# VH-VL binders against Gas vesicle protein F (gvpF), part 16

Target 1, 213 residues: Gas vesicle protein F (gvpF), of Haloferax mediterranei (q02231)
Amino acid sequence: MSDNLYTYGVIEQEDIELEIDGVAGAERVYTVDYRTLSAVVSDIDTTDPERTDEDVQVHNTVLQHVLEYDGGRTVVPMSFGMAFKNGRTLKGVMRGARRALRSALNDIEGTVELGVKIITSSEGGVSHDAIRADIGDRLSELSINETENDLFSDRLVVNKSYLVARDRRDDFDAAIDTIEEEYGDELTVQYTGPWAPYNFVDIHIGADQQRGR
Below, E stands for the ipSAE of ESMFold2; O stands for the ipSAE of OpenDDE; V2 stands for 0.75 times the mean of E and O plus 0.25 times the DockQ between their complexes.

## First folded at step 5 (VH-VL)

Design q30 (from q11 with heavy chain Y100W W102Y; framework fv_potravitug; at its last look DockQ between E and O 0.02; V2 from the best seeds 0.00; counts 0 for: pae O 9.1 > 2, placed apart)
Fold by ESMFold2, look of step 5:
Structure q30 (fold): chain C 213 residues (1-213), chain A 121 residues (1-121), chain B 108 residues (1-108)
Amino acid sequence: as target 1 above (213 residues)
Amino acid sequence: QVQLQQWGAGLLKPSETLSLTCAVYGGSFKGYYWTWFRQPPGKGLEWIGEIYHSGSTNYNPSLRGRVSISVDTSKKQFSLKLRSVNAADTAVYYCARGRWNYNYGKYFDYWGQGTLVTVSS
Amino acid sequence: EIVLTQSPGTLSLSPGERATLSCRASQSVSSDYLAWYQQTPGQAPRLLIYGASSRATGIPDRFSGSGSGTDFTLTISRLEPEDFVVYFCQQYGSSPFTFGPGTKVDIK
């Protein structure tokens, strides 16, 4: 039997055990401690999990549960596919990244990530630049930080992730509602979240494994 | 799907410099350790050294004074130079891809076709 | 530098038989970073096993690796005609990376 651990993210040390769906058919998500940190994990029979749309969604759903469970907490999310051959290997990686993980937890404490996409009618009468400036100003005032994502369509005029304090979430929701009311049929708002702030941390253990030494 | 193709001069006189190049096709160049090995006729393999895509190198101490490995990331190529060759340097030389994994360390999953280098006595 | 030895030097067997190849290190191999390669004459080495026991992509399950520390084993559960070639162990636990001298699996 394998001792492999699939890792979702890192939190302040806390004992969590949830009977929920995990990656690769796991049915339990729990924590492994290293000093003041806990890794959120599930058991897995491989160290090279297949990247499927289903399991990517499961990964994100687990992170959302942990983000909101029992009053919520700060979560530093990991990229999909980070699986360790045993707990000792996992703790070794946490040791090597300890200061970076601590810094990330401190930087995003008490926050969530919210996603906003604005899609316009191609026959609309308002300027894309004016829409982008107006919406950007309103939402930036309610956020701690933001990142721009690719504009991969002529109708996609805003594609941003926002780092928002939990106690400002209602104000952000209200701003989205007001934008939808004011623009009516001229645009469609795709509003998602809350997510663990993936776009606002710079810790990458899984995606670029070839650094060694 | 990754393929390594190597080339260079196969016949040298003592004291000349061996120069080989390896090109990488069908995969990412970044994030791997591009590695040279050699195998004298009828003998086992010897690790020569490696280069990361950033230009960072690590050499076998037995060759350190004579060996250099270089990389051209834009062309997805890396090269071996071995100075002051002698008959003991006669071998088949291989390029290979080194993959590092936090579970299993560094291992070499794709290899070039090999180049026989003969140093006349 | 870690010196690897392999035994036997030559292993004479028939197709269908089980082969057991040994690799011993002069000192403990860090984290069991030990690989096995197959080499057909005139060809580059082919990675079979890494991390002492993990099969490389596309390697048949008749190949298995075991062992730790200083003693490692490659097992071929049922020899196929293409398996009568040379096998090398290689450590990558410490630099310089080193190879064993090889075991030839020869047809009886």
Scores: ipSAE 0.078, ipTM 0.566, lowest interface PAE 6.3, mean pLDDT 88
Fold by OpenDDE, look of step 5:
Structure q30 (fold): chain C 213 residues (1-213), chain A 121 residues (1-121), chain B 108 residues (1-108)
Amino acid sequence: as target 1 above (213 residues)
Amino acid sequence: QVQLQQWGAGLLKPSETLSLTCAVYGGSFKGYYWTWFRQPPGKGLEWIGEIYHSGSTNYNPSLRGRVSISVDTSKKQFSLKLRSVNAADTAVYYCARGRWNYNYGKYFDYWGQGTLVTVSS
Amino acid sequence: EIVLTQSPGTLSLSPGERATLSCRASQSVSSDYLAWYQQTPGQAPRLLIYGASSRATGIPDRFSGSGSGTDFTLTISRLEPEDFVVYFCQQYGSSPFTFGPGTKVDIK
């Protein structure tokens, strides 16, 4: 069996073991520690996992499990495909990125990422700008940060990710409900999450680091 | 325009339970902190507690053991119960709509008309 | 809890004059989460200012809020007859949310 470790993200040091599906058919997700940090990992037979829609979803699902684990955890998500040849290598990478990881954890402490897509109805009478302004303002007021995503459809008037404090999640949810109520059939809201703060963490771990130091 | 109307018994004896209801008209019921306050005669306001449409509540620690707030989303109503009242609970009670803004905090933009509750033997 | 004090307790002025009301907190109010309310006797409070300095909808521009940390001020640039009522500050940076004792603006 290979000693390779697939990495999903990094949390504050904690021993976590989950019997859930992992990338490339793993059935156990667990943590590898480096000082005050823990990498969330699973065993894998390769350091170059194939990127499939299925495994990408598994990757995200694992992170969601960790994010919601025992009342919630702060998680720095790793990009898909971060596999290391062994625990020593992984710890080496964590050591090299320790400051950045700690900073990231601090920045996103107690937060989750939420996705909001607003799709206008063909029968809608409200202008896109008005919708963006109103809904944008409402959700902005309830979030710590936000980022715009691609508007890949003319009916997609809002496509944003929001960084929201965990203890404000209910407020955000309620705001979404209010929006849906007020706009009625004029809009469709696609509300997703909670996610690890993908769009609000800027950490780069290069391919060379995956191969060892 | 949003309007809050409240009602309930205004005269209680010690040890009885205060019961008030607030109805919301002219606006959304979801997305706000539905809140109860009280104001003793000639004194300032005191925050009692709040409830979300989901039923989640927060109470003033000073009243936590005696206070209960409930919500009926279908009726757009929320209620206050305060158990084991005494003379110190004599006050005008207000329901209010609370808003939260990350930049501005929590504030209350619409209020009920108030209900005087007198506790006397 | 954060204790708010207000000064003066009573402010006696004439219509047209400038009113300055102070609200002080026992400790720093997080993110300047302070609101001002106006209350006419026998009526519910009316929101004037939120977020220390943001004027609520429908509130005349003669009302303004300022301050940060522990010291906050409500200013009424030119008093109107209807302004001679009680004003409360409220902090909501820390639970439980607390109110000041109020300042009564009385007509001289």
Scores: ipSAE 0.012, ipTM 0.524, lowest interface PAE 9.1, mean pLDDT 91
ESMFold2 (binder alone), look of step 5: mean pLDDT 92; pTM 0.928

Design r30 (from r07 with light chain D35E E55Y; framework fv_concizumab; at its last look DockQ between E and O 0.20; V2 from the best seeds 0.00; counts 0 for: pae E 7.6 > 2, placed apart)
Fold by ESMFold2, look of step 5:
Structure r30 (fold): chain C 213 residues (1-213), chain A 124 residues (1-124), chain B 112 residues (1-112)
Amino acid sequence: as target 1 above (213 residues)
Amino acid sequence: EVQLVESGGGLVKPGGSLRLSCAASGFTFSSYAMSWVRQTPEKRLEWVATISSGGSYTYFPDSVQGRFTISRDNAKNSLYLQMNSLRAEDTAVYYCARQKYYDFWSGYRAFDIWGQGTTVTVSS
Amino acid sequence: DIVMTQTPLSLSVTPGQPASISCKSSQSLYHRYGETYLNWYLQKPGQSPQLLIYYVSNRFSGVPDRFSGSGSGTDFTLKISRVEAEDVGVYYCMQGIHLPYTFGGGTKVEIK
């Protein structure tokens, strides 16, 4: 009914159409091209979508599908809620951000983000510094980059995001398996991904460019 | 009722030290990370320290790192800020704040309960 | 450090009219898995700050539904659909994703 487009992320120019669940009940995810870039979008009846836990999960699921679809590709993910009045408006935003989007695509080419959280068991007492150093050394050598997230609970020993080349994923998975085996019931590992590299992209899209600065 | 009450503020000369306390009541203190946030005379808000729920992890901005320490006593429901080598720019109202923590994996970071503040003046 | 820039610095609003406050960050506040730690606080005259909005758009307990938050990436907005006399004070945005946690400079709201 409307021409509004909800945007999930940006990829190298490619014609994609997927029959999957999208934000706000969309049932189709597809691409809108601008030169060498494509925005991954779905139709939406507003330019100001409400942020719900359900739609945030759908947003991330769409990005995972695109990340892995048909052999996989590099995806610059967008924050939740990037919706535009029509394709012309979206292409205008992509034009204004072209250099930043190209730079981001180059920086994360052929990579995925993997999340690692590690907590002590309820019976804790294991040396946190030794665990952090051991695990840090083993996972860092398998990654291109990492970010440390806050440790807000004494049980949360590791909370990191890793940027990992696709061809090193199996090695990273194996390292996680070895860590789980070595520490046994002393630790619980929460291993997530692959994700589009949310924590390794700093793109300001739709704000400054919309105003014609 | 949930309450945070700061104390220990006062006038101090540059280079001096001061210890702030925050008494918590009305909630399970040991389940929450706690923070200190200050408001400068220009009314700007600045985060100055955070301590994890069990006290094992502490965080500071560069402006106070090495000069301030944060601690807690969960048996007494108390939070502390030790401020050393004080400078004129440390002049502010200091608030203790409860960091909201809804579930382990999401790690929500907001200050949902604030005390009334204690004034620290570093002058002359 | 992430710089949080609020506009306007102050605004004077006729009671019953809407108000809008902008907060812009120097870098994206998008956290992995769709989480964004952008909060809004209100400091009424003579009081401590109080949490108003968390996670961009969620109203804290007891906050009237005339307050709404929106935005993504680097651009965030707090709207008051009908300003009332009790809404007077200084509004601050705050990001909690990247240490050090940082606040906007504040927006003073007055009734006229």
Scores: ipSAE 0.013, ipTM 0.580, lowest interface PAE 7.6, mean pLDDT 85
Fold by OpenDDE, look of step 5:
Order: C-alpha cells, then structure tokens, then sequence
Structure r30 (fold): chain C 213 residues (1-213), chain A 124 residues (1-124), chain B 112 residues (1-112)
C-alpha cells in the first residue's frame, strides 16, 4: 500500500480512527501525531489527487464528522488536495506550521462555522438592503465573527459565513428558524454547517512542500 | 458540447458605440456568471466585465466603468456588452467567457470556457 | 490593482525537454477560504485562451499530467515536464482574488 497521506485538517493531539469514506475511495480516516497536534488523514495512492466535486464533498464530510466527533472537536481545516508522500513529510509540514496551527486552534476553540445564504423568491419584493440589515443584525449578535462572500446571483441577497460558539449554536439555529417563519415564502434560506472554521483561519502551506518537492 | 459564440464586432470611430452579443449553448446558462475579456493588439488580456447569473450584479474595471454595460437574457442564453464612448485603446478581440462557481467554500474565479472572440477596432 | 509579472517573455524548447514559466504577483493571492487564486491559461496559435491550471496546481479537465503548477503567496511556477508540439502557444497567469482581475503579460513557448 502507498505511504501517501491525504490530509483533511488538524486537531489537538488525539488518537482517532473512523470507518468512513475518505477522498479517492479511502475507507478509513485516522490521525497522525506531531507533538500536541494531530493531522486527520487517509491513505491515498497519489500526492496529486484529482479535484472532483465528489471528492470535495467527501473532504468536507470527513471534516464535519471530525468536528462533531464524540461531543465535538476543534478542527483547523485544510484545503482540498493536501496530500503528502508519507508520514515523515506530513510531520515536517506540521512542524513548520506548528505555531500557526496552534494559534489557529486557539482562535477557533469551541467554535463552528455556519453558512447562510438568503435567496429571494421573486423580484420586486422586500428591499434587499432591508433584508440584509435585519438578518445581518440578528445573526451578528449571535456570532463571534462573520465574513461576506461574493454575490453571483441576482436572487442572492445574503451570502455570509459566521463563526459561532458551539454553546450558542442552538440560539443561532432558532434565529434562522425565526427568519424563515417571518419572511415566509418571500425568501429561501440555505443554512449549512456546522463546518470547520475555514473562513476564520489563516494557514499557509506551500504547494512544493505538499508534493515533497 | 459547451460553446460560446460572439458576434457584433466591427470598425467604429472614436466616440462611437457598439453592441456585442454572445450566444451560449451546451450548459445551463442561467447558473453561471458570465464575463467579457478582451485581448489587445499587443496580446495582453484584460478583464472587461462580469455579470451575475441572474443579472443583478455587474462589475467593471475603471478603464471601462461608466462607458460599458453588461447584460444578459437567460431565456435566450445570450450575453451582451454595450460599449459607448469607444476609444482607440478599446481596440481588441473581445471574448465571452464563463465563470464557474465551483465549491461552497469560495468563489471559483476562473474563466473555464471561452468563445472564439469578435474583433472590435476603434479608429478614425 | 494586482500586478502580474511573467518570466521569461519567450521560451524555445527542444521537444521532450522540460519548460518552466514564472509568475509573480504584487501581493499575496491567498484567500482566507484556504485557496490561492492563481490560474494559468494557454492560448494556442489561432485559438482562444483555454484554462490550464486553477488554484495554483489543479489541472483543468483534459489537461495532460505533464503540466504542473506550483507556488504560494506571490511566487508561482508552471512546469511542462516534456514539451510537445501541441504545447506551443502563449501562456498567461491570472489572479482571481481581487477585482479587477488581472493577467500576466504572457510567455511564448516555441519548439526548437
């Protein structure tokens, strides 16, 4: 079997093994340790995995499983395609990024990312600005941080990511429910998550290091 | 097969106007943001305009802002570029290009499909 | 605006030999989402540009594995492991992180 490791994210040091689907058909997800950190990985036969919609979904699903593992874990997510030649190489990357990873873990401790898209059902309804202001205020109060994403559809009124404390998740969910109820058929809410806080971590891992070059 | 076909190019005098069209086929046109990219005689590529999938949001560089408008008709699978107050520096091959929003993490900001282009020449 | 600088301007390569093109950006192309918005395009003679690489190192559909992209931050490289006749054309890098989108000046690849 290949020694190559596909990496999903980094958590506090812990021995985790999951029998779930991984990228490129892996059937086992487990952890590789470096000091106080653990990389979440699966075996892969290449260091250059093909980026397909399917495997991107698998990548995110694995992270979601880890995020909710045994009551919840803090996860620094890695971008799709982070495969390394072997455990030594991966540990080397973790060593180089240790400070940044530790800092990121501290920053997002006890938090999850939630995605909110608000889509209008028709043109000429409620003012988009009014919707943005109202919904924005409600959700901002319940979140630690937020980011605005691009709007690529005329029906897309809100596209935001929210960093939310895990213990406030229920409050945020309830707020979404209230919004859906109040606006009725005028709006569609696409509510996604919980996700690893992708938008709220800043980790730079070189492509050359990834490929062992 | 996914295809974009531009039309409407031609010779125009400075200060004149021209309207370009792009016919899309082989994909769900209304699901994609669309863009215009031009290539100068010096072979430099320049982004010209982007329009959201539904047409509500448009983006321009400063070089064409206020002079160009981008629009679309999703029922006709068509993209348009209205160019007013044309200048010599607007001379280029204009390409219709599709932008794909790939993943739910971030916007995929690449032009994955290009048309054959239509030539616009602005000269006195 | 983000300035994209490509080197060299032109490259003549013997068939079967490797080629390397550099692209530098005036600021980091890394996004907080975890992706780096650097793309490569190839414009073959008499044709329209076509997407070659996206997100620094991902080959677009149908792109041969002899093409590879690498880099981070502000420094990027496109490599062709074994140049073939069909690889002749002008290569462009592009940043997609901030408007306005900007392209490099292009690198012309020819066969000796």
Amino acid sequence: as target 1 above (213 residues)
Amino acid sequence: EVQLVESGGGLVKPGGSLRLSCAASGFTFSSYAMSWVRQTPEKRLEWVATISSGGSYTYFPDSVQGRFTISRDNAKNSLYLQMNSLRAEDTAVYYCARQKYYDFWSGYRAFDIWGQGTTVTVSS
Amino acid sequence: DIVMTQTPLSLSVTPGQPASISCKSSQSLYHRYGETYLNWYLQKPGQSPQLLIYYVSNRFSGVPDRFSGSGSGTDFTLKISRVEAEDVGVYYCMQGIHLPYTFGGGTKVEIK
Scores: ipSAE 0.092, ipTM 0.641, lowest interface PAE 2.0, mean pLDDT 90
ESMFold2 (binder alone), look of step 5: mean pLDDT 92; pTM 0.950

## First folded at step 7 (VH-VL)

Design r31 (from r30 with heavy chain W105Y, light chain R32Q; framework fv_concizumab; at its last look DockQ between E and O 0.03; V2 from the best seeds 0.00; counts 0 for: pae O 11.1 > 2, placed apart)
Fold by OpenDDE, look of step 7:
Structure r31 (fold): chain C 213 residues (1-213), chain A 124 residues (1-124), chain B 112 residues (1-112)
Amino acid sequence: as target 1 above (213 residues)
Amino acid sequence: EVQLVESGGGLVKPGGSLRLSCAASGFTFSSYAMSWVRQTPEKRLEWVATISSGGSYTYFPDSVQGRFTISRDNAKNSLYLQMNSLRAEDTAVYYCARQKYYDFYSGYRAFDIWGQGTTVTVSS
Amino acid sequence: DIVMTQTPLSLSVTPGQPASISCKSSQSLYHQYGETYLNWYLQKPGQSPQLLIYYVSNRFSGVPDRFSGSGSGTDFTLKISRVEAEDVGVYYCMQGIHLPYTFGGGTKVEIK
């Protein structure tokens, strides 16, 4: 059996074992420790997993489970496809990235990422600029950080990711509800999350490290 | 000149209702979260309510939650506090207060402008 | 709720002399994504409260430089380097990190 490990993210040192679906058909997700850090992993037969929509979804779902596990915890997400040949290699990568991982954990402690897309149903009504300003102000007040994503359609008025404190999640939800109530006749709100803070951490792990070099 | 002027205070019996108003001038009212803060006869300050700049969300302490409502009319530069089921412990001078903007992400966490206050007395 | 405790309850100061007021919180007022949310207010006799200091040490607009704030975590201090007659009133500290916002009990400053 292969010793390869697929990695979903990093948390504060903790022993976790979940019987949930993992990438590439794994049925168990567990943690591998390095000092004060734990990598969330599952077993895999390759260090180069195929990127499918299904497995990307599985990857995100696992992270959501960990994010909300036992009352919630802080998770530094890894990008899809981060597989290592064995536990020793993974620990080596964690060692090399320890400071960055620790810093990231500290930066996003107690937070979740939320996605907000606002799509117009028709032309007319409130201008896009006015809508952006109003919604932006409301949600910014409830968030710690935000990032603007691509506006890939003329009907897409808002496309943002928000970093929100867990204890303000309900307030954020309520704000979304209010926005839907106020603009519901003209706009559709796509509200997603909670996610691990993908857009608010910047950690790069080298390809050579991933391959055990 | 930045100014807040409260009105609507008075004497009311326990269980009664009262509506306070605050008229704002000298600043862009719609850009600021607004709050009510009261001062008890013992001179203690107590936060009572906050409403966001656009009025989308409101906040209350447990002591007034469910009894008080805060609202605003940005077109009229006005803030309101509807107080229902009033109790003796609600007796205080009620101040309208503007919340200071710190930065884009931190929100409003201080009261930088206060009105003169209006007195509410709840007594049998 | 976060409890704010001020000491002393009252302070009598000779004009031109310094004054110091302490404020302690039952929990840390440091926010990991921001500053420390401790404010100071002054309520002069017959007037409404007015903001003096925010973020522990930042003077509000128009506040004289003889006022200074310091501290961290749960311990904070407001200092007046040279007390003037116009500084008479009740000083309040306030935490703004968690709802409900809470105030200290106040410190009355008088002139000898």
Scores: ipSAE 0.007, ipTM 0.536, lowest interface PAE 11.1, mean pLDDT 89
Fold by ESMFold2, look of step 7:
Order: sequence, then C-alpha cells, then structure tokens
Structure r31 (fold): chain C 213 residues (1-213), chain A 124 residues (1-124), chain B 112 residues (1-112)
Amino acid sequence: as target 1 above (213 residues)
Amino acid sequence: EVQLVESGGGLVKPGGSLRLSCAASGFTFSSYAMSWVRQTPEKRLEWVATISSGGSYTYFPDSVQGRFTISRDNAKNSLYLQMNSLRAEDTAVYYCARQKYYDFYSGYRAFDIWGQGTTVTVSS
Amino acid sequence: DIVMTQTPLSLSVTPGQPASISCKSSQSLYHQYGETYLNWYLQKPGQSPQLLIYYVSNRFSGVPDRFSGSGSGTDFTLKISRVEAEDVGVYYCMQGIHLPYTFGGGTKVEIK
C-alpha cells in the first residue's frame, strides 16, 4: 500500500492506462501528468528496486508497448530503477528536468531506434570491409542518424543503432529483407526494435533526475 | 583456475620500444575480447588497448594511437602489446585484462579478470 | 571523453561502520534499454584491481553482500554496510559505455 512510482519514460501529455506486466510484478502501467508532459509509471513497493535481468526486460517491453500503442508516440526513455516516493516527488523531478525533457522530445519527434548486428560466416568469402561499406551505405541513406556500437567478436562486422523516422520504417525493413536475400548464407542479420531512441537523446537529462527518497 | 600473467616490462629510455606479453590459462581465450590497462605512479588507471576475440579489430585511446599495437595468438593463448616511441608518461604498471560479456544489445563492457601486472619505467 | 569524478578522495572508517563512495559521470551511462555501464573495482594494497560490481549493482562472483552499488544516469554510489579490515584499498569506478573507457581517480579507504 505504498505511493511509490516506478518510472519508465516521458511522453507528450496523454492519458494512457495499460493492463500489462510492469517492473516488480506490477500489472498496470499508466501516466502521471506534469503540464505538457506525462510520465509513464507503475506502482512499486520500494524506491530502490532490485535490478534483475527479468525486470530490465520488462522495463524495455513496457517502453516498447508505449512507443507503439494506439498509433505510436515519441518516448524519452528513463534508465532502469527510477522510482519515486509519490506523485508529488515525481512531479518535482519533472519540473527540474522540464527543459531537458522537452528538448529531448523535440529532438526525437516522430522517430524510433533500430538495432542492427551483422554476423558473417567465416567461410563466406566476402570481405568484412566490403560488407560493412555496402550495408552501411544502404542503411545510412534510410536513417536520420546512427551510432557505432562495440565490435566484440570478429564475426560481428556491423553493430549499429539507427535513428529512423517512423514514415521511413517500412523502407528500412525492406532494406534489411533485401540484404538478407542478397547475401544469403554469407551473413546473419540480427534486427531489433523499434526502441525509444535512447542513443540519440541528450544523455545528460539523467543527471537531473534523482530517485525519490 | 583462470589466470593472466604479464611479462616483458623493464627500464627503457625515452624513444625506445618494449613488447609486453600476457599468457592466458583456465578459460577459452579465443572467445574473449582482451585489453591492456595501465596504472600510473599516481595510481590513475588508464585503458590502453582492446583487441577483438579473433584479432581483427583493435581500439586505442588518442594518447597511444600510432605508437602502440595490440595483437593476439589464439593458438598460444597469448596477448601482446608492442610499445614504440615510449615517453616518460608511459611509465606505469601494465595489466592484461579480460572483458566480461553480458548485454543483450551490445558486447563486453567490464574487465572481470586482471593479471598481476608488469612494470614499465621510461626515464633518461 | 567521459569524465568520471569520485568523492571523497580518501575515507577513514572505524571497523564495523558503513562507508559510501560517490562517482559522477559527465554523460549518462545508460545504453539504450540495456544496462548502465558503470563498474566498481577494488585494488587492495600490493594487488591488482579486482572487479567488485558491474553494471551498477551486480556483485561479481565471490564479492560479499556488504558491498552494494546503486545509481542511474550520471550519479552512482558504492556502499559498504560494515567495513572490515580486508576492505582497505583504493576503489575505482569505470564507465564502459563509450571508448575510450575511463576510470574515476580513485577513493582510498583506510581503517582508523
């Protein structure tokens, strides 16, 4: 019977209530308004939630649902573990971060993040540099921005996040399908998303947000 | 038992070269990205180099780019750091480190196993 | 480069008392919807660094449960609920989100 709120992210003001699994066994995800913003939240019994692999996945799943629910919207994602004592405390944090949150919403308006990993067969025969250049050119043309992620295995020749306008998403999907067909068994594509575009917002907004105590 | 053992440190004059070695045992070496991390006399830790599991990709900070090279021999479970054009500020204890892998979206982001270190002193 | 700032620089603790070390980053360490890449290391006197906590709050194998990590975004804390003599040494935080990987300047923990 606590008033604690676990926060997943921030959207343009909108009333949302979803009967889906939330962090720490929550069964309901809903919004708390602060002026033109809404925080996506669920009820929680602590302000210091345990980070488990399961709940990190639930956190991401909730954000994905909100990103796509009822025609979709722009979502500024929060890091796992942002929990506040009550609605008043949460609104106080939103007040302090209002300019950063508004700026982030504007910067990513109408976009999603898509993840692409390309894994090559060592017996495929096509050079890694040629694969990287070809795929890079094709996907970059369909995106607004991209970031390079670490290459941790020699068979992993592309590991990128792409910022893609929602109205270009079908074109991006089609490009992935075409790449898979053209390269056949020479590579495997791991294609993930859509995600709220964490890698393309100003990450300093996290510094202005403290867990409620 | 998982172990990393560095060797090849010593005293060298500025402008000189050294080659460090790291012998790995107790784990499947070819499955891990490997790094060198150094500790200055002021006890500051600095990442120096990373090499991918198969050796095709290498990464360096600007401070050593073009002077240091990293390589591995997966058949010998060995990691190497070739250091050229050494400077006084390269004086440090050099550690061999294994990168921990766990991330559903991206790869290795922590150093979970460290060697004993080998000391490099660059002085006139 | 991401700057990692630790406070305090040193800490003298009576055995059995709690201790807290702060680490602040110049940028968020959260990667997409995944983990936050903030790690803690302990270097005991005369030893190499050892991983204590990875990804903010996960204890590495064999680390006692008196060590806990917390934080998000840019602000992180390592807590020791009851400091013991074996906990003396220098504690370092590290970010693993972007190259070059960078470490905090260290916090020396001593027993009074």
Scores: ipSAE 0.051, ipTM 0.577, lowest interface PAE 6.5, mean pLDDT 86
ESMFold2 (binder alone), look of step 7: mean pLDDT 92; pTM 0.948

